# VHH binders against EG45-like domain containing protein 2 (EGC2), part 21

Target 1, 105 residues: EG45-like domain containing protein 2 (EGC2), of Arabidopsis thaliana (Mouse-ear cress) (q9zv52)
Amino acid sequence: AQGKAVYYDPPYTRSACYGTQRETLVVGVKNNLWQNGRACGRRYRVRCIGATYNFDRACTGRTVDVKVVDFCREPCNGDLNLSRDAFRVIANTDAGNIRVVYTPI
Below, E stands for the ipSAE of ESMFold2; O stands for the ipSAE of OpenDDE; V2 stands for 0.75 times the mean of E and O plus 0.25 times the DockQ between their complexes.

## First folded at step 21 (VHH; framework vhh_gocatamig_d2)

Design z5 (from y2 with E103Y; at its last look DockQ between E and O 0.91; V2 from the best seeds 0.00; counts 0 for: pae E 4.0 > 2, grease 27.2 > 24.2, SAP .675 > .668)
Fold by OpenDDE, look of step 21:
Structure z5 (fold): chain B 105 residues (1-105), chain A 121 residues (1-121)
Amino acid sequence: as target 1 above (105 residues)
Amino acid sequence: EVQLVESGGGLVQPGGSLTLSCAASGFTFEEYTLAWYRQAPGKKRELVAGIYSGDYTVYMDSVKGRFTISRDNAKNSVYLQMNSLRAEDTAVYYCARVEDFWYDEGAFDYWGQGTLVTVSS
């Protein structure tokens, strides 16, 4: 699927799904993906395909595998709210908001 | 050995309140999702409420606004506060450790012995 991704800053210690969060490559998802918590533990492979706004060379060309640990709380400016650690694998954090392809894995 | 022991069930009048408790042992409590299920006579067991280890909560539609699930990791306990009870809430209530709320009963879950809640005038 295609959508938009933003990121949030560490620490990632606690999430809606997990009281103790040890993984750093994690994601919060929009309500339609969250499915009232059913999404907890699901994994996606995410790839950047461009910047949402005017930003040159937003993507790194890499992919990242992320674990769903939370929902993206409103207001949510993306379908995926990636951890900063996950976001920086696939894009320049200065871009802020990127277009992505994400596939279940 | 995983153990779950429910308590707090009993007879209550419509509109009344009741708090169920579940004491857990035999596993790292803080790492697991807990849930309350109920089964009325002649009906299928159904999820009432669940709470993830991150404290996100899920409720069935018929109990939203009336029931509250909570957990105390220090006490290895999960609770179900039931307010504005109705006759249709009458059932045996079970505490469960679940891997996923959407898994079929008994596939990956542990259950307590249950506690009877009767709502009647």
Scores: ipSAE 0.669, ipTM 0.855, lowest interface PAE 0.6, mean pLDDT 93
Fold by ESMFold2, look of step 21:
Structure z5 (fold): chain B 105 residues (1-105), chain A 121 residues (1-121)
Amino acid sequence: as target 1 above (105 residues)
Amino acid sequence: EVQLVESGGGLVQPGGSLTLSCAASGFTFEEYTLAWYRQAPGKKRELVAGIYSGDYTVYMDSVKGRFTISRDNAKNSVYLQMNSLRAEDTAVYYCARVEDFWYDEGAFDYWGQGTLVTVSS
């Protein structure tokens, strides 16, 4: 599926799904993907396909595998709110807002 | 050994309130999803409310605004506050540790023995 991704800074330990967890490659999702908590624990492979605006070399060319741990509260500026650690695997954090392809795994 | 022990059931009049408690042992309570289910005579067991380890809560539509699930990780306990009780809330209420309360019961779900709630005048 295709969508927009933004990121958030650590800590990622406590979230809507988990009171304590140690993974750093994690994501919060907007309402369509959240499904009232059904999304907790789902995993996606995410690839950057470009910035949402003119930005040279926004993408690294790598993919990242992330676990859903949270929802993205309104106003949610992306479909995926990646941890900063996950975002920087696939994109320059200065881009801030990127387009992605994400696939269940 | 996983144990879940419900308490707090009883007879109550319509419009009344009860608080159900569930004492848990034998697992790292704070790491797990807990839920309350109920079963009326002749009906299938149904989810009433669930609470994730991160404290996100879900409710069946018929109890929203009337029931509140909560957990106290220090006491290894989960609670169901039931307000504005109605005759259709009459059932045996079960505390459960579930892998995913959106799915059918799996081999790793654990259940208490239940506590009866009767709503009648």
Scores: ipSAE 0.188, ipTM 0.555, lowest interface PAE 4.0, mean pLDDT 86
ESMFold2 (binder alone), look of step 21: mean pLDDT 79; pTM 0.803

Design z6 (at its last look DockQ between E and O 0.08; V2 from the best seeds 0.00; counts 0 for: pae E 10.6 > 2, placed apart)
Fold by OpenDDE, look of step 21:
Structure z6 (fold): chain B 105 residues (1-105), chain A 122 residues (1-122)
Amino acid sequence: as target 1 above (105 residues)
Amino acid sequence: EVQLVESGGGLVQPGGSLTLSCAASGFTFEEYTLAWYRQAPGKKRELVAGIYSGDYTVYMDSVKGRFTISRDNAKNSVYLQMNSLRAEDTAVYYCARVEYDFWEDSGAFDYWGQGTLVTVSS
């Protein structure tokens, strides 16, 4: 699927799904993907396909595998709210908001 | 050995309140999703409420606004506060450790207590 991704800053010590969050490559998902918590533990491979707004060379060309640990709380500016650690694998954090392809794995 | 022991059930009048407790042992409590299920005579067991280890909660529609699930990791306990009880809430209530997804039948991968009877009657 295609959508938009933003990121949030560490620490990632706690999430809606997990009281103690140890993984750093994680994601919060928008409500349609969250499915009232059913999404906890699901994994996606995410790839950047461009910047949402004007920003040159937003993407790194890499992919990242992320674990769903949370929902994207309002205001939610993306379908995926990636950890900074996950976001920086696939894109320049200065881009802020990117277009992505994400595939269940 | 995983153990779950429910308590707090009993007879209550419509509109009344009741708090169920579940004491857990035999596993790392803070790492698991817990849930309350109920089964009325002649009916299927159904999810009432669930709570992830991150404290996100879910409820069946008919109990939203009336029931509250909570957990105390220090006491290895999960609770179900039931307010504004109705006759249709009458059932045996089970505490469960959820291994996978509590929206689906996980079968033998989940653990259950012995249950506690809640009877709502005038």
Scores: ipSAE 0.751, ipTM 0.883, lowest interface PAE 0.5, mean pLDDT 93
Fold by ESMFold2, look of step 21:
Structure z6 (fold): chain B 105 residues (1-105), chain A 122 residues (1-122)
Amino acid sequence: as target 1 above (105 residues)
Amino acid sequence: EVQLVESGGGLVQPGGSLTLSCAASGFTFEEYTLAWYRQAPGKKRELVAGIYSGDYTVYMDSVKGRFTISRDNAKNSVYLQMNSLRAEDTAVYYCARVEYDFWEDSGAFDYWGQGTLVTVSS
């Protein structure tokens, strides 16, 4: 599926799905992906396909595998709210707001 | 038809224990997050404990270490073991299927039971 991604800074240790967790490659999802809490623990492979605006070299060309740990409450500026650690694998963090392809794994 | 039926409430003395049960039907139980909420007279409904489909648990601070939520997917049931009960635990306890977010006062779910009363007399 295709959508937008933004990111959030650590710590990631407390989330809607897991009260204490130590993984760094994690993601929060917008309400329509949340599926009444069923989203918790799902994993996605995410690839950057460009910035949402004119930004040179936004994408690294790599993919990242992330686990859903959180709900991105309204207002939520992306379909995926990637941890900063996950975002920087696939994109320049200065881009801030990117288009992505994400696939269940 | 989605149904949630709570049981196990009653009158207990401070320091006592009680186990609440919730029998669920009408949906694919193992795919859903379940929670216990409580509401004392004149108070807003508050989350007590929740258990995600991945079996991760959350608790409000005042019950952590005293209450334990668990689920049995084979029996379509969720439980709340309540130990070291206090007068402030007196409330109607509701079993709920969570739709949005544990942390909202209301509208976080659209299915709950009729509740089971827990009275802790001090």
Scores: ipSAE 0.006, ipTM 0.167, lowest interface PAE 10.6, mean pLDDT 82
ESMFold2 (binder alone), look of step 21: mean pLDDT 79; pTM 0.799

## First folded at step 22 (VHH; framework vhh_gocatamig_d2)

Design a1 (from z1 with G50A; at its last look DockQ between E and O 0.56; V2 from the best seeds 0.00; counts 0 for: pae O 3.8 > 2, unsure alone 61.1 < 65)
Fold by ESMFold2, look of step 22:
Structure a1 (fold): chain B 105 residues (1-105), chain A 121 residues (1-121)
Amino acid sequence: as target 1 above (105 residues)
Amino acid sequence: EVQLVESGGGLVQPGGSLTLSCAASGFTFEEYTLAWYRQAPGKKRELVAAIYSGDYEVYMDSVKGRFTISRDNAKNSVYLQMNSLRAEDTAVYYCARVEDFWEDSGAFDYWGQGTLVTVSS
């Protein structure tokens, strides 16, 4: 599936799904993906396909596997709110808002 | 040994309120999703409400706005506040630790013995 991704800074320990969790490659998802909590614990492989605006070399060419731990509370400017640690694997953090392909795994 | 012990069931009039409690032991309570299910005679057990370890609350449509699930990790307890009770809420209510409350119960789901709630005039 395709969508937009943004990121958030650590800590990632407390979330809607988990009171305490230690993974750093995690994501919060928009309401349509959240599905009233059904999304908790789902995993996605995410790949950057470009910035949402003119930004040279936004993508690193790598993929990242992330676990859903949270919802992206409104106002949510992306389909995926990746942890900064996950975002920086696939994209330049200065891009801020990127287009991605994400695949359930 | 995982134990879940429900209490607080009883007879109540339509429109009334009741609070169910579930005391848990034998596991690291704060790390698990807890849920309330109910089973009326001749019916399948159904989810009522669930609460993630992160405290996100999930409710079936039939109880939204009337029931509130909560947890107290310091007391290893989960609660169900039931308001505006109806005859259709009559059932045995079970506290459960489940792997995935959206799916049918799996091999690692644990259940209490249940507490009866009867709503009648």
Scores: ipSAE 0.321, ipTM 0.657, lowest interface PAE 2.5, mean pLDDT 88
Fold by OpenDDE, look of step 22:
Order: C-alpha cells, then structure tokens, then sequence
Structure a1 (fold): chain B 105 residues (1-105), chain A 121 residues (1-121)
C-alpha cells in the first residue's frame, strides 16, 4: 500500500501494545490500520518513494522493517508514524513527511 | 511450563456482579497480552476482552461499559470485572495468553481450564 509517513522521537516506550518494547524499529499506525489493537505485532517493510512536500533527495533508497506497537495519535499527519530510528533508514529526517510504500511481511 | 488457572466463576442473578481471576505462571507475564474468552453451550468461543502488555484494552461490543479487564504484573494475574450481568453472559470463561492478534503471524496461545459463569434468576 501507499501512504504517508512521519516520525516521532525516542524514547519509544509506553506504547499501547507493549509498554517498554526493546525494538527500536517500530511504528504507530493510523486508525484504519490500527483495527482496535489487532495491528499489534504486525510487521511492514517500508520504502520511501518521495517527499510529501517540496524536499530534494528525501529518500535513501533503503528499506526498513518495522513492528506495529502503537496507534498514531491525533493529530496524525501520516498513515505511519515511524520511530526516528526507522525513518532515518529510509529517508532524511529533515523531510519530515514522506511518501512511502509499505508491505505486510 | 505455561499455566493459566481461572477462578471466580459461579451462579449470579441478572444485574449482579462477578470478578474472575487468572493466575499465570511459566513465562514472563509482563511481556504478553492476556485475554478472556468465553464459550456458551452450542456456540463458538469468542473474545470477551484483551489487555496488551502496554495496558491497551479491547472489548467485544456487547460487554463494553459492563466488563473491565485488568492485570497485575506483580501478581502475574489478569482479572475480569463483570457488572450488570445478563443471561446471555452465561458461559465458560477462559483465560488465555496471546502472542498477538494478527492471524497471519503464526501466533499461538495458551488456555486455562475455564470457569463457569451462570447468570440466572
């Protein structure tokens, strides 16, 4: 699926799913993906396909696998709220908001 | 060895209250989602409530506002407070350890022996 991704800063703790999780490559998902918590533990492979706004060379060309640990709290500016650690694998954090393709794995 | 032992079931009148308890052992309790399921005679087992390790709670629609799931990690226990009980709540209630609710993830779960809740006038 295609959508938008933003990021949040550490610590990645006290998530809805796992509280203090050990993994740092994690993601919060928007309500349509959250499915009342059933999304907990699902994994996605995410790649950047461009910047949402005007930003040159936003993508790194890499992919990242992330684990759903939370829902994206309102106001949510993306379909995926990636951890900073996950976001920086696939994009320049200065872009802020990126277009992504994410695939269940 | 993973063990789940339910208690607290019994006979109660409509409108009454009951608290179920589940004592868990054999695993790192705080890392797992715990859930209550129920099965009425002739019906399929259904999820009643779940509580994630992060304390997010899920309820089936018919028990929202009446049932509350909670956990005490220090006691390795999960509870189901049932208020305003109805005849249709009659079932065997099972405590479960759930890896996750993603059907395609290969999740596994463990179940207790169950405790009978009968709501009748």
Amino acid sequence: as target 1 above (105 residues)
Amino acid sequence: EVQLVESGGGLVQPGGSLTLSCAASGFTFEEYTLAWYRQAPGKKRELVAAIYSGDYEVYMDSVKGRFTISRDNAKNSVYLQMNSLRAEDTAVYYCARVEDFWEDSGAFDYWGQGTLVTVSS
Scores: ipSAE 0.028, ipTM 0.381, lowest interface PAE 3.8, mean pLDDT 90
ESMFold2 (binder alone), look of step 22: mean pLDDT 77; pTM 0.776

Design a2 (from y2 with D55E; at its last look DockQ between E and O 0.81; V2 from the best seeds 0.00; counts 0 for: pae E 3.2 > 2)
Fold by ESMFold2, look of step 22:
Structure a2 (fold): chain B 105 residues (1-105), chain A 121 residues (1-121)
Amino acid sequence: as target 1 above (105 residues)
Amino acid sequence: EVQLVESGGGLVQPGGSLTLSCAASGFTFEEYTLAWYRQAPGKKRELVAGIYSGEYTVYMDSVKGRFTISRDNAKNSVYLQMNSLRAEDTAVYYCARVEDFWEDEGAFDYWGQGTLVTVSS
């Protein structure tokens, strides 16, 4: 599936799904993916395909595997709100808002 | 030893309110998902409300807007505030520690003894 991704800064320990968790490669998802909490613990492989605006070389060419730990709270400007640690694997954090392909794993 | 002890059940008239409480012991309460289930006479046990360790809450459709699940990690307790009660809410209510209340009914770890709620004139 394709969508938009943004990122958020640590810490990631407390979220809607988990009061305490230690993974750093994590994601919050928009309501259509959240499915009233059924999304908690799901994992996705995510790849950057470009910035949503003119930004040279936004993508690193790598993928990242992330665990869903949260929903993306309104106002939500992306389908995926990646941890900064996950975002920087696939993209330049200065890009801020990128297009992605994400697949369940 | 894990224990879950429900309280707060009773007889109430339609439109009334009750607060159910569940006192937990024997585990690191804040790390676990908790839920309230109920079983009415002649019916299967059903999920009423669940609360993740991160405190996200879910509800069955018939209780949305009327019931509120909450937890107090400092008191190792989970609660069910029941408002606008109806005859159909009559059941034994169970507090449970669950692995995932959406995924597998057979994965329930521990149950309380239950507390009876009767909604009748």
Scores: ipSAE 0.255, ipTM 0.626, lowest interface PAE 3.2, mean pLDDT 87
Fold by OpenDDE, look of step 22:
Structure a2 (fold): chain B 105 residues (1-105), chain A 121 residues (1-121)
Amino acid sequence: as target 1 above (105 residues)
Amino acid sequence: EVQLVESGGGLVQPGGSLTLSCAASGFTFEEYTLAWYRQAPGKKRELVAGIYSGEYTVYMDSVKGRFTISRDNAKNSVYLQMNSLRAEDTAVYYCARVEDFWEDEGAFDYWGQGTLVTVSS
């Protein structure tokens, strides 16, 4: 699927799914993906396909595997709210908001 | 050894309230998802409420607004506050440690002995 991704800063614990958050490559998802908590533990492979707004060289060309640990709380400006650690793998954090392809894995 | 022990069941009138407790031992409680299931006579066991280790809660539709699941990690306990009880809530209630609410029972799931809740006039 395609959507938008933003990021949030550490700490990444606690989350809605997990009281103890060990993984750093994690993601919060919007309600349509959250599915009332069914999304907890699901994993996605995420790839950057461009900047949402005007920003040159937003993508790194890499992919990142992330674990759903939370729902994206308002205000939420993306379908995926990636951890900063996850976001920086696939994009320049200065881009802030990126277009992504994400695939269940 | 993983152990779950329910308590608090009993006979209550319609409209009444009851609090179920489950004492857990034998595992790192704070890291696990807990849930309450129930099984009425002749019916399949069903999820009533669940609580993730992050404390996100889920409820079956028929108990929303009436039941509240909570946990106390310091006491290794999970609770089910049941208000506005109805005859159809009559069942044996089970405390469970589950890896995922939405997956089939079995792998990494443990159950208590159950506690009977009877709602009757």
Scores: ipSAE 0.814, ipTM 0.908, lowest interface PAE 0.5, mean pLDDT 94
ESMFold2 (binder alone), look of step 22: mean pLDDT 79; pTM 0.803

Design a3 (from y2 with S53T; at its last look DockQ between E and O 0.67; V2 from the best seeds 0.00; counts 0 for: pae E 5.0 > 2)
Fold by OpenDDE, look of step 22:
Structure a3 (fold): chain B 105 residues (1-105), chain A 121 residues (1-121)
Amino acid sequence: as target 1 above (105 residues)
Amino acid sequence: EVQLVESGGGLVQPGGSLTLSCAASGFTFEEYTLAWYRQAPGKKRELVAGIYTGDYTVYMDSVKGRFTISRDNAKNSVYLQMNSLRAEDTAVYYCARVEDFWEDEGAFDYWGQGTLVTVSS
């Protein structure tokens, strides 16, 4: 699927799904993906396909695997709210908001 | 050894309330998702309520607004507050340790002996 991704800063714990967060490559998802908590533990491979707004060279060309640990709380400006650690793998954090393809894995 | 011990079951009238408790031992309690299941005579065991380590809760539709699952990590316990009980709530209630409700890889479950809840006039 395609959507938008933003990021949030550490700490990444606590989350709705997990009290103790061991993984740092994590994501909060919007309500349509959250499915009342059914998303907890799901994993996605995420790839950057461009900047949402005007930003040159936003993507790194890499992919990142992330684990759903939370829902994206309002205000939420993306379908995926990636951890900073996850976001920086696939994009320049200065871009802020990126277009992504995410695939269940 | 992992142990889950339920308590609090009994006979209650329709509309009544009951609180189930589950005492856990033999594992790091705070690291696991907990849940209550129930099995009525002649029926399949079903998930009643679950609580993640992050305290997010899930409920089956028929108990929403009436039942509340909670956990106390300091006491290694999970609870099920049942209000507005109905005859159809009659079942053996089981406490369960689940690694994750939706993730199968590496997941393993443990169950208690169960506690009987009977709702009858």
Scores: ipSAE 0.685, ipTM 0.862, lowest interface PAE 0.6, mean pLDDT 94
Fold by ESMFold2, look of step 22:
Formats: C-alpha cells, structure tokens, sequence
Structure a3 (fold): chain B 105 residues (1-105), chain A 121 residues (1-121)
C-alpha cells in the first residue's frame, strides 16, 4: 500500500500500545490503520519512494521494518509517523514529509 | 506464581452500578495488557474491555459509554467500573493477562477465578 510518512523524535518508550518498550524502529499510524488499537504490534516493511515536494535525493534506497506502537491523533499530517530512527534509514530527515510503500510482514 | 483475583461481584438492580477489582501478583504488572471478559450461562466468553500497557483502552460496543476499565500499576490492580447496568450484563466476569485480546476468546496466559454479576429487579 502507499501513503505519506513523517517522523517524530525520541524517546519512543511510552506510547498508546506500550507503557514501556525498548525498540527504536517504530511507527504511529493514522486512524484507518489504527483500527481502535488492533494495529498494536503489527509490523510493516517501509520503503521511501520520494518527497511530497521537490527535494533532491530524499530517499536512501533502503527499507526499514517497523512495529506499530502508537496512533496519530487528528489532525494527522501523515499516514505513518515513523520514529526518527526508522525514518533516517529510508530517507533524509530534512525532507520531512515523504511518500512511502509499506507492506505487512 | 502468577495470580489474578477478582472481587466486587454481586446482585444489583437494573440501572445500578458496580465496581469490579482484580488484584494481580507474580509478574511485572506494568509490562502486560489486562482485560475483562465475561461468560453468561451457555455462551462463549467474550471480551468486555481491555487496557494496554500504554493505558489505551478498548470496549465491546454494547458496554461503551457505560463501563470503564482502568489500571493502577502501583497497586498491581485492574478495575472495571460498571454503570447503567442491564439484565444482559449478567455473567461471570474474568480478569485476564492477555497477549492479543482481539483474537477470539483472547490469547491469554492466565485467568482469575471469576466473579458473578447478576442484574435483576
């Protein structure tokens, strides 16, 4: 599936799904993906396909595997709110807002 | 040894309120998802409410707005506040430690003994 991704800064230990967790490659998801908490613990492989605006070399060409730990409360400016650690695997953090392909794993 | 001990059940009139409590021991309470299930005679047990370790809560549709699940990590306890009770809420209520409460019957390791709630006039 395709969507938009943004990122947030650490720490990631406290989230809607988990009061304490130690993974750094994590994601918060928009309401349609959140499904009233059913999304907690699901994993996705995410690949950057470009910035949402003209930004040279936004993508690294790599993928990242992330665990859903949180939701993105309205108004949510992306479909995926990746941890900064996950975002920087697949994209230049200065791009800020990227298009992604994500697949269940 | 993991233990979950429910209390607070009883006989209550329609429209009344009741608070169920569950005291937990034998595990690191704050690291686990907790839930309340119920089972009426001759029926499969069903999820009533769940609470994640991050304190996000979920409810079955028929109890939403009437029941509130909460947890107190300092007291190793989980609670179910039941308001505006109806006859269909009559069941044995179980406290559970849960891995995935969205699966049918929940994928849980441990159950309490149950506490009976009877709603009748």
Amino acid sequence: as target 1 above (105 residues)
Amino acid sequence: EVQLVESGGGLVQPGGSLTLSCAASGFTFEEYTLAWYRQAPGKKRELVAGIYTGDYTVYMDSVKGRFTISRDNAKNSVYLQMNSLRAEDTAVYYCARVEDFWEDEGAFDYWGQGTLVTVSS
Scores: ipSAE 0.099, ipTM 0.474, lowest interface PAE 5.0, mean pLDDT 85
ESMFold2 (binder alone), look of step 22: mean pLDDT 79; pTM 0.800

Design a4 (from z1 with K64E; at its last look DockQ between E and O 0.05; V2 from the best seeds 0.00; counts 0 for: pae O 7.7 > 2, unsure alone 62.5 < 65, placed apart)
Fold by OpenDDE, look of step 22:
Structure a4 (fold): chain B 105 residues (1-105), chain A 121 residues (1-121)
Amino acid sequence: as target 1 above (105 residues)
Amino acid sequence: EVQLVESGGGLVQPGGSLTLSCAASGFTFEEYTLAWYRQAPGKKRELVAGIYSGDYEVYMDSVEGRFTISRDNAKNSVYLQMNSLRAEDTAVYYCARVEDFWEDSGAFDYWGQGTLVTVSS
């Protein structure tokens, strides 16, 4: 699927899915993907396909696998709220908001 | 008015089992996340287990594999089955209606009066 991704800063230790979690490559998903918690533990491979706004060379060309650990709280500016650690693998964090393809894995 | 009423607490020996119940009223039960918290003397309240409206369950590490949270939407009730109880499980257990488990302060809507669980030989 295609959508938008933003990121949030560490720590990532607390999440809706896991009272305490240690993984750093994690993602919160918007409500339609959240499915009242059923999305917990699902994994996606995420690829950057461009910047949402005007930003040159937003993507790194890499992919990242992320685990769903939370929902994206409103206001949510993306379909995926990636950890900073995950976001920086696939994009320049200065872009802030990127267009992504995410595939269930 | 939202109400949560816990029951089932008591004195048990280490290794024993106990089931807590929470009867809820005053809201659309099936739409909310429910959780059990506990507070031991001199310690902070901590999440024990939670269950989303989608039936996904979460547990604190120390109770994983020993405790099971479940809900019966037809009875507006949430339960906590506690097996292999340890002395460290001694606490007042609270039933809560919560939005999520992200933040300790803003995620909790309502609490019950609590029920005491004492694990001692």
Scores: ipSAE 0.029, ipTM 0.422, lowest interface PAE 3.2, mean pLDDT 90
Fold by ESMFold2, look of step 22:
Structure a4 (fold): chain B 105 residues (1-105), chain A 121 residues (1-121)
Amino acid sequence: as target 1 above (105 residues)
Amino acid sequence: EVQLVESGGGLVQPGGSLTLSCAASGFTFEEYTLAWYRQAPGKKRELVAGIYSGDYEVYMDSVEGRFTISRDNAKNSVYLQMNSLRAEDTAVYYCARVEDFWEDSGAFDYWGQGTLVTVSS
């Protein structure tokens, strides 16, 4: 599936799904993926395919595997709100808002 | 051992309010998902409301806007505030510690003994 991704800064320990959790490669999802909490614990492989605007060399060419831990409540600027740690694996954090392909794993 | 003890059930008129309480012991309360389920005679047990350890709240459609789940980690307690009660809300209400309130988890789910709520004129 294709969508947009943004990121958020640590800490990631407390989230909608978990009061404490220790993974750093995590994601919050927008309502279309959240499914009233059914999304908690799902995993996706995510790949950057470009910035949503003119930004040279936005993507690293790598993928990242992330666990859904959070709900990206309005206002939410992407389908995925990746942890900064996950975002920087696949993209330059200065890009801020990227297009991604994400697949269930 | 895991224990969940419900209280607060009773008779109430339609449109009335009732607060259910559940006292928990035998586990690290703040680390677990808690839920209220209910079962009317001859029907399957159904989720009423759940609260993740991260405090996200889930409600069945028929109670959303009328019921509020909450937890108090300092008191190892979970509550269900029930407002605008209807006859269809009549059931035995169970407090539960569940792994996933969307899927049955068998032996990983723990249940209280239940408290009866009757909504009748």
Scores: ipSAE 0.331, ipTM 0.655, lowest interface PAE 2.4, mean pLDDT 89
ESMFold2 (binder alone), look of step 22: mean pLDDT 78; pTM 0.793
ESMFold2, look of step 23: ipSAE 0.282; ipTM 0.631
ESMFold2 (binder alone), look of step 23: mean pLDDT 78; pTM 0.787
OpenDDE, look of step 23: ipSAE 0.014; ipTM 0.288

Design a5 (from z1 with D104P S105E; at its last look DockQ between E and O 0.86; V2 from the best seeds 0.00; counts 0 for: pae E 2.2 > 2)
Fold by OpenDDE, look of step 23:
Formats: C-alpha cells, sequence, structure tokens
Structure a5 (fold): chain B 105 residues (1-105), chain A 121 residues (1-121)
C-alpha cells in the first residue's frame, strides 16, 4: 500500500501495545490500519518513494522493517508514524513527511 | 504456576455498579495482555474487555461507555468497573491472560475460576 509517513522522537519505551518496548524500529499507525488494536505486533516493510512536500533527495533508497506498537494519535499527519530510528533508515529526517510504500511481512 | 483469581461478583440491581478484581501470579504481569470474559446462562463465553500491557483498552460494543477495564502492575491485578448494569449483564465473569488477543486459535491463554454477577430487581 501507499501512504505518508512522519516520525516521532525517542524514547520509544512505552506504547499503546506494550508497556515496555525495547525495539527501536517501530511504528504507530493511523486508525484504518490500527483496527482497534488488532495491528499490535504486525510488521511492515517500508520504502520511501518521495517527499510529500518540496524536498530534494528525501529518500535513501533503503527499506526498513518496523513493528506496529501504537496508533497515530490525532492530529496525525501520516498513515505511518515511524520512530526516528526507522525513518532515518529510509529518508532524510529533514524532509519531515514522506511518501511511502509499505508491505505486510 | 500461572494463577488468576477473580473476586467482587455478587447480586446488584439494574442501574447499579460493581467492580471486579483479578489477582494474578506466576508470571511477569506487566508484559501480558489481560482480559475479562463472561458467560451468561445458555450462551457461549464472550470477550467483554481487554487491556494490552501498554494499557490500550478494548471493549465489546454492548459494554462501551458502561464498563472500564484497568490494570495495576504494582499489584499484579486487573479490574473491571461495571456501571449502569443491566439484566443482560448477568453472567459468570472470567479473568484471562492472553498472549494474542485477536487470534484465539494458537493463542496461549490462562483463565480463572470466575465470579458470578447477577443483575436483578
Amino acid sequence: as target 1 above (105 residues)
Amino acid sequence: EVQLVESGGGLVQPGGSLTLSCAASGFTFEEYTLAWYRQAPGKKRELVAGIYSGDYEVYMDSVKGRFTISRDNAKNSVYLQMNSLRAEDTAVYYCARVEDFWEPEGAFDYWGQGTLVTVSS
């Protein structure tokens, strides 16, 4: 699927799904993906396909595997709210908001 | 040994309130999803409410706005606050430890003995 991704800063210790979150490559998802918590523990492979706004060289060309640990709370500016650690694998954090392809794995 | 012990059940009038408690032992409580199920006379057991280790709460539609699930990790306990009780809420209520909340097949669950809640005028 295609959508938008933003990121949030550490710590990632607590989430809606997990009281103690040790993984750093994690994601919060928008309500349509959250499915009332059914998404907890699901994994996606995410790839950047461009900047949402004008920004040169937003993507790194890499992919990242992330674990769903939370829902993206409103106002949510993306379909995926990636950890900073996950976001920086696939894109320049200065881009802020990127277009992504994400695939269940 | 994993153990779950429910308490707080009893007789209450329609519109009344009741709080159920579940004391857990034998596992790292803070790492697990907990849930309340109920089984009414002549009916199948059904999920009432669940709470992830991250405290996200899930409710069946018929109890939304009336019931509240919560947990106290320091006390290894999970609770069910039940308000505006109705006759159809009459059931044996069970506390459960759930590893996979939404996938009963293959899920690893433990159950308590249950506590009876009777709502009657």
Scores: ipSAE 0.721, ipTM 0.881, lowest interface PAE 0.5, mean pLDDT 94
Fold by ESMFold2, look of step 23:
Structure a5 (fold): chain B 105 residues (1-105), chain A 121 residues (1-121)
Amino acid sequence: as target 1 above (105 residues)
Amino acid sequence: EVQLVESGGGLVQPGGSLTLSCAASGFTFEEYTLAWYRQAPGKKRELVAGIYSGDYEVYMDSVKGRFTISRDNAKNSVYLQMNSLRAEDTAVYYCARVEDFWEPEGAFDYWGQGTLVTVSS
């Protein structure tokens, strides 16, 4: 599936799904992916395909595997709100807002 | 030993309200997902509401807008506020610690012994 990703800064320990968790490669998802909490614990493989605006070399060419831990409530600027640690694997954090392909794993 | 003890059930008129309480012991309460289930006569046990160890609350459509789940980690307690009660809400209500309340049977289940709620005119 294709969509938009943004990121958020640590800490990632407390979230909608978990009061405490220690993984750093994590993601919050927008309502259509959240499915009333059914999304908690799901994993996706994510790849950057470019910035949503004119930004040179936004993508690193790598993929990242992330665990859904959170609900990205409105206003949510992306389909995926990646942890900064996850975002920086696939993209330059200065890009801020990228297009991605994400696949359930 | 993990223990979950429900209280607050009783006989109530249609349109009435009750607050169910569940006192938990024997585990690190704030790290677990809690849920209320109910079982009506002749029916399978069904999810009513759940609350993740985080801050997200889930409600079945049949109770949404009428019931509110909450937790108090300092008191190791989970609550179910039931308003606008109907005859169809008559059931034994169970507090549970679950891994995933979306699974029909859950991955890990600890149940209380239940508290009876009877809604009759």
Scores: ipSAE 0.374, ipTM 0.690, lowest interface PAE 2.2, mean pLDDT 89
ESMFold2, look of step 22: ipSAE 0.338; ipTM 0.658
ESMFold2 (binder alone), look of step 22: mean pLDDT 78; pTM 0.792
OpenDDE, look of step 22: ipSAE 0.025; ipTM 0.310
ESMFold2 (binder alone), look of step 23: mean pLDDT 78; pTM 0.793

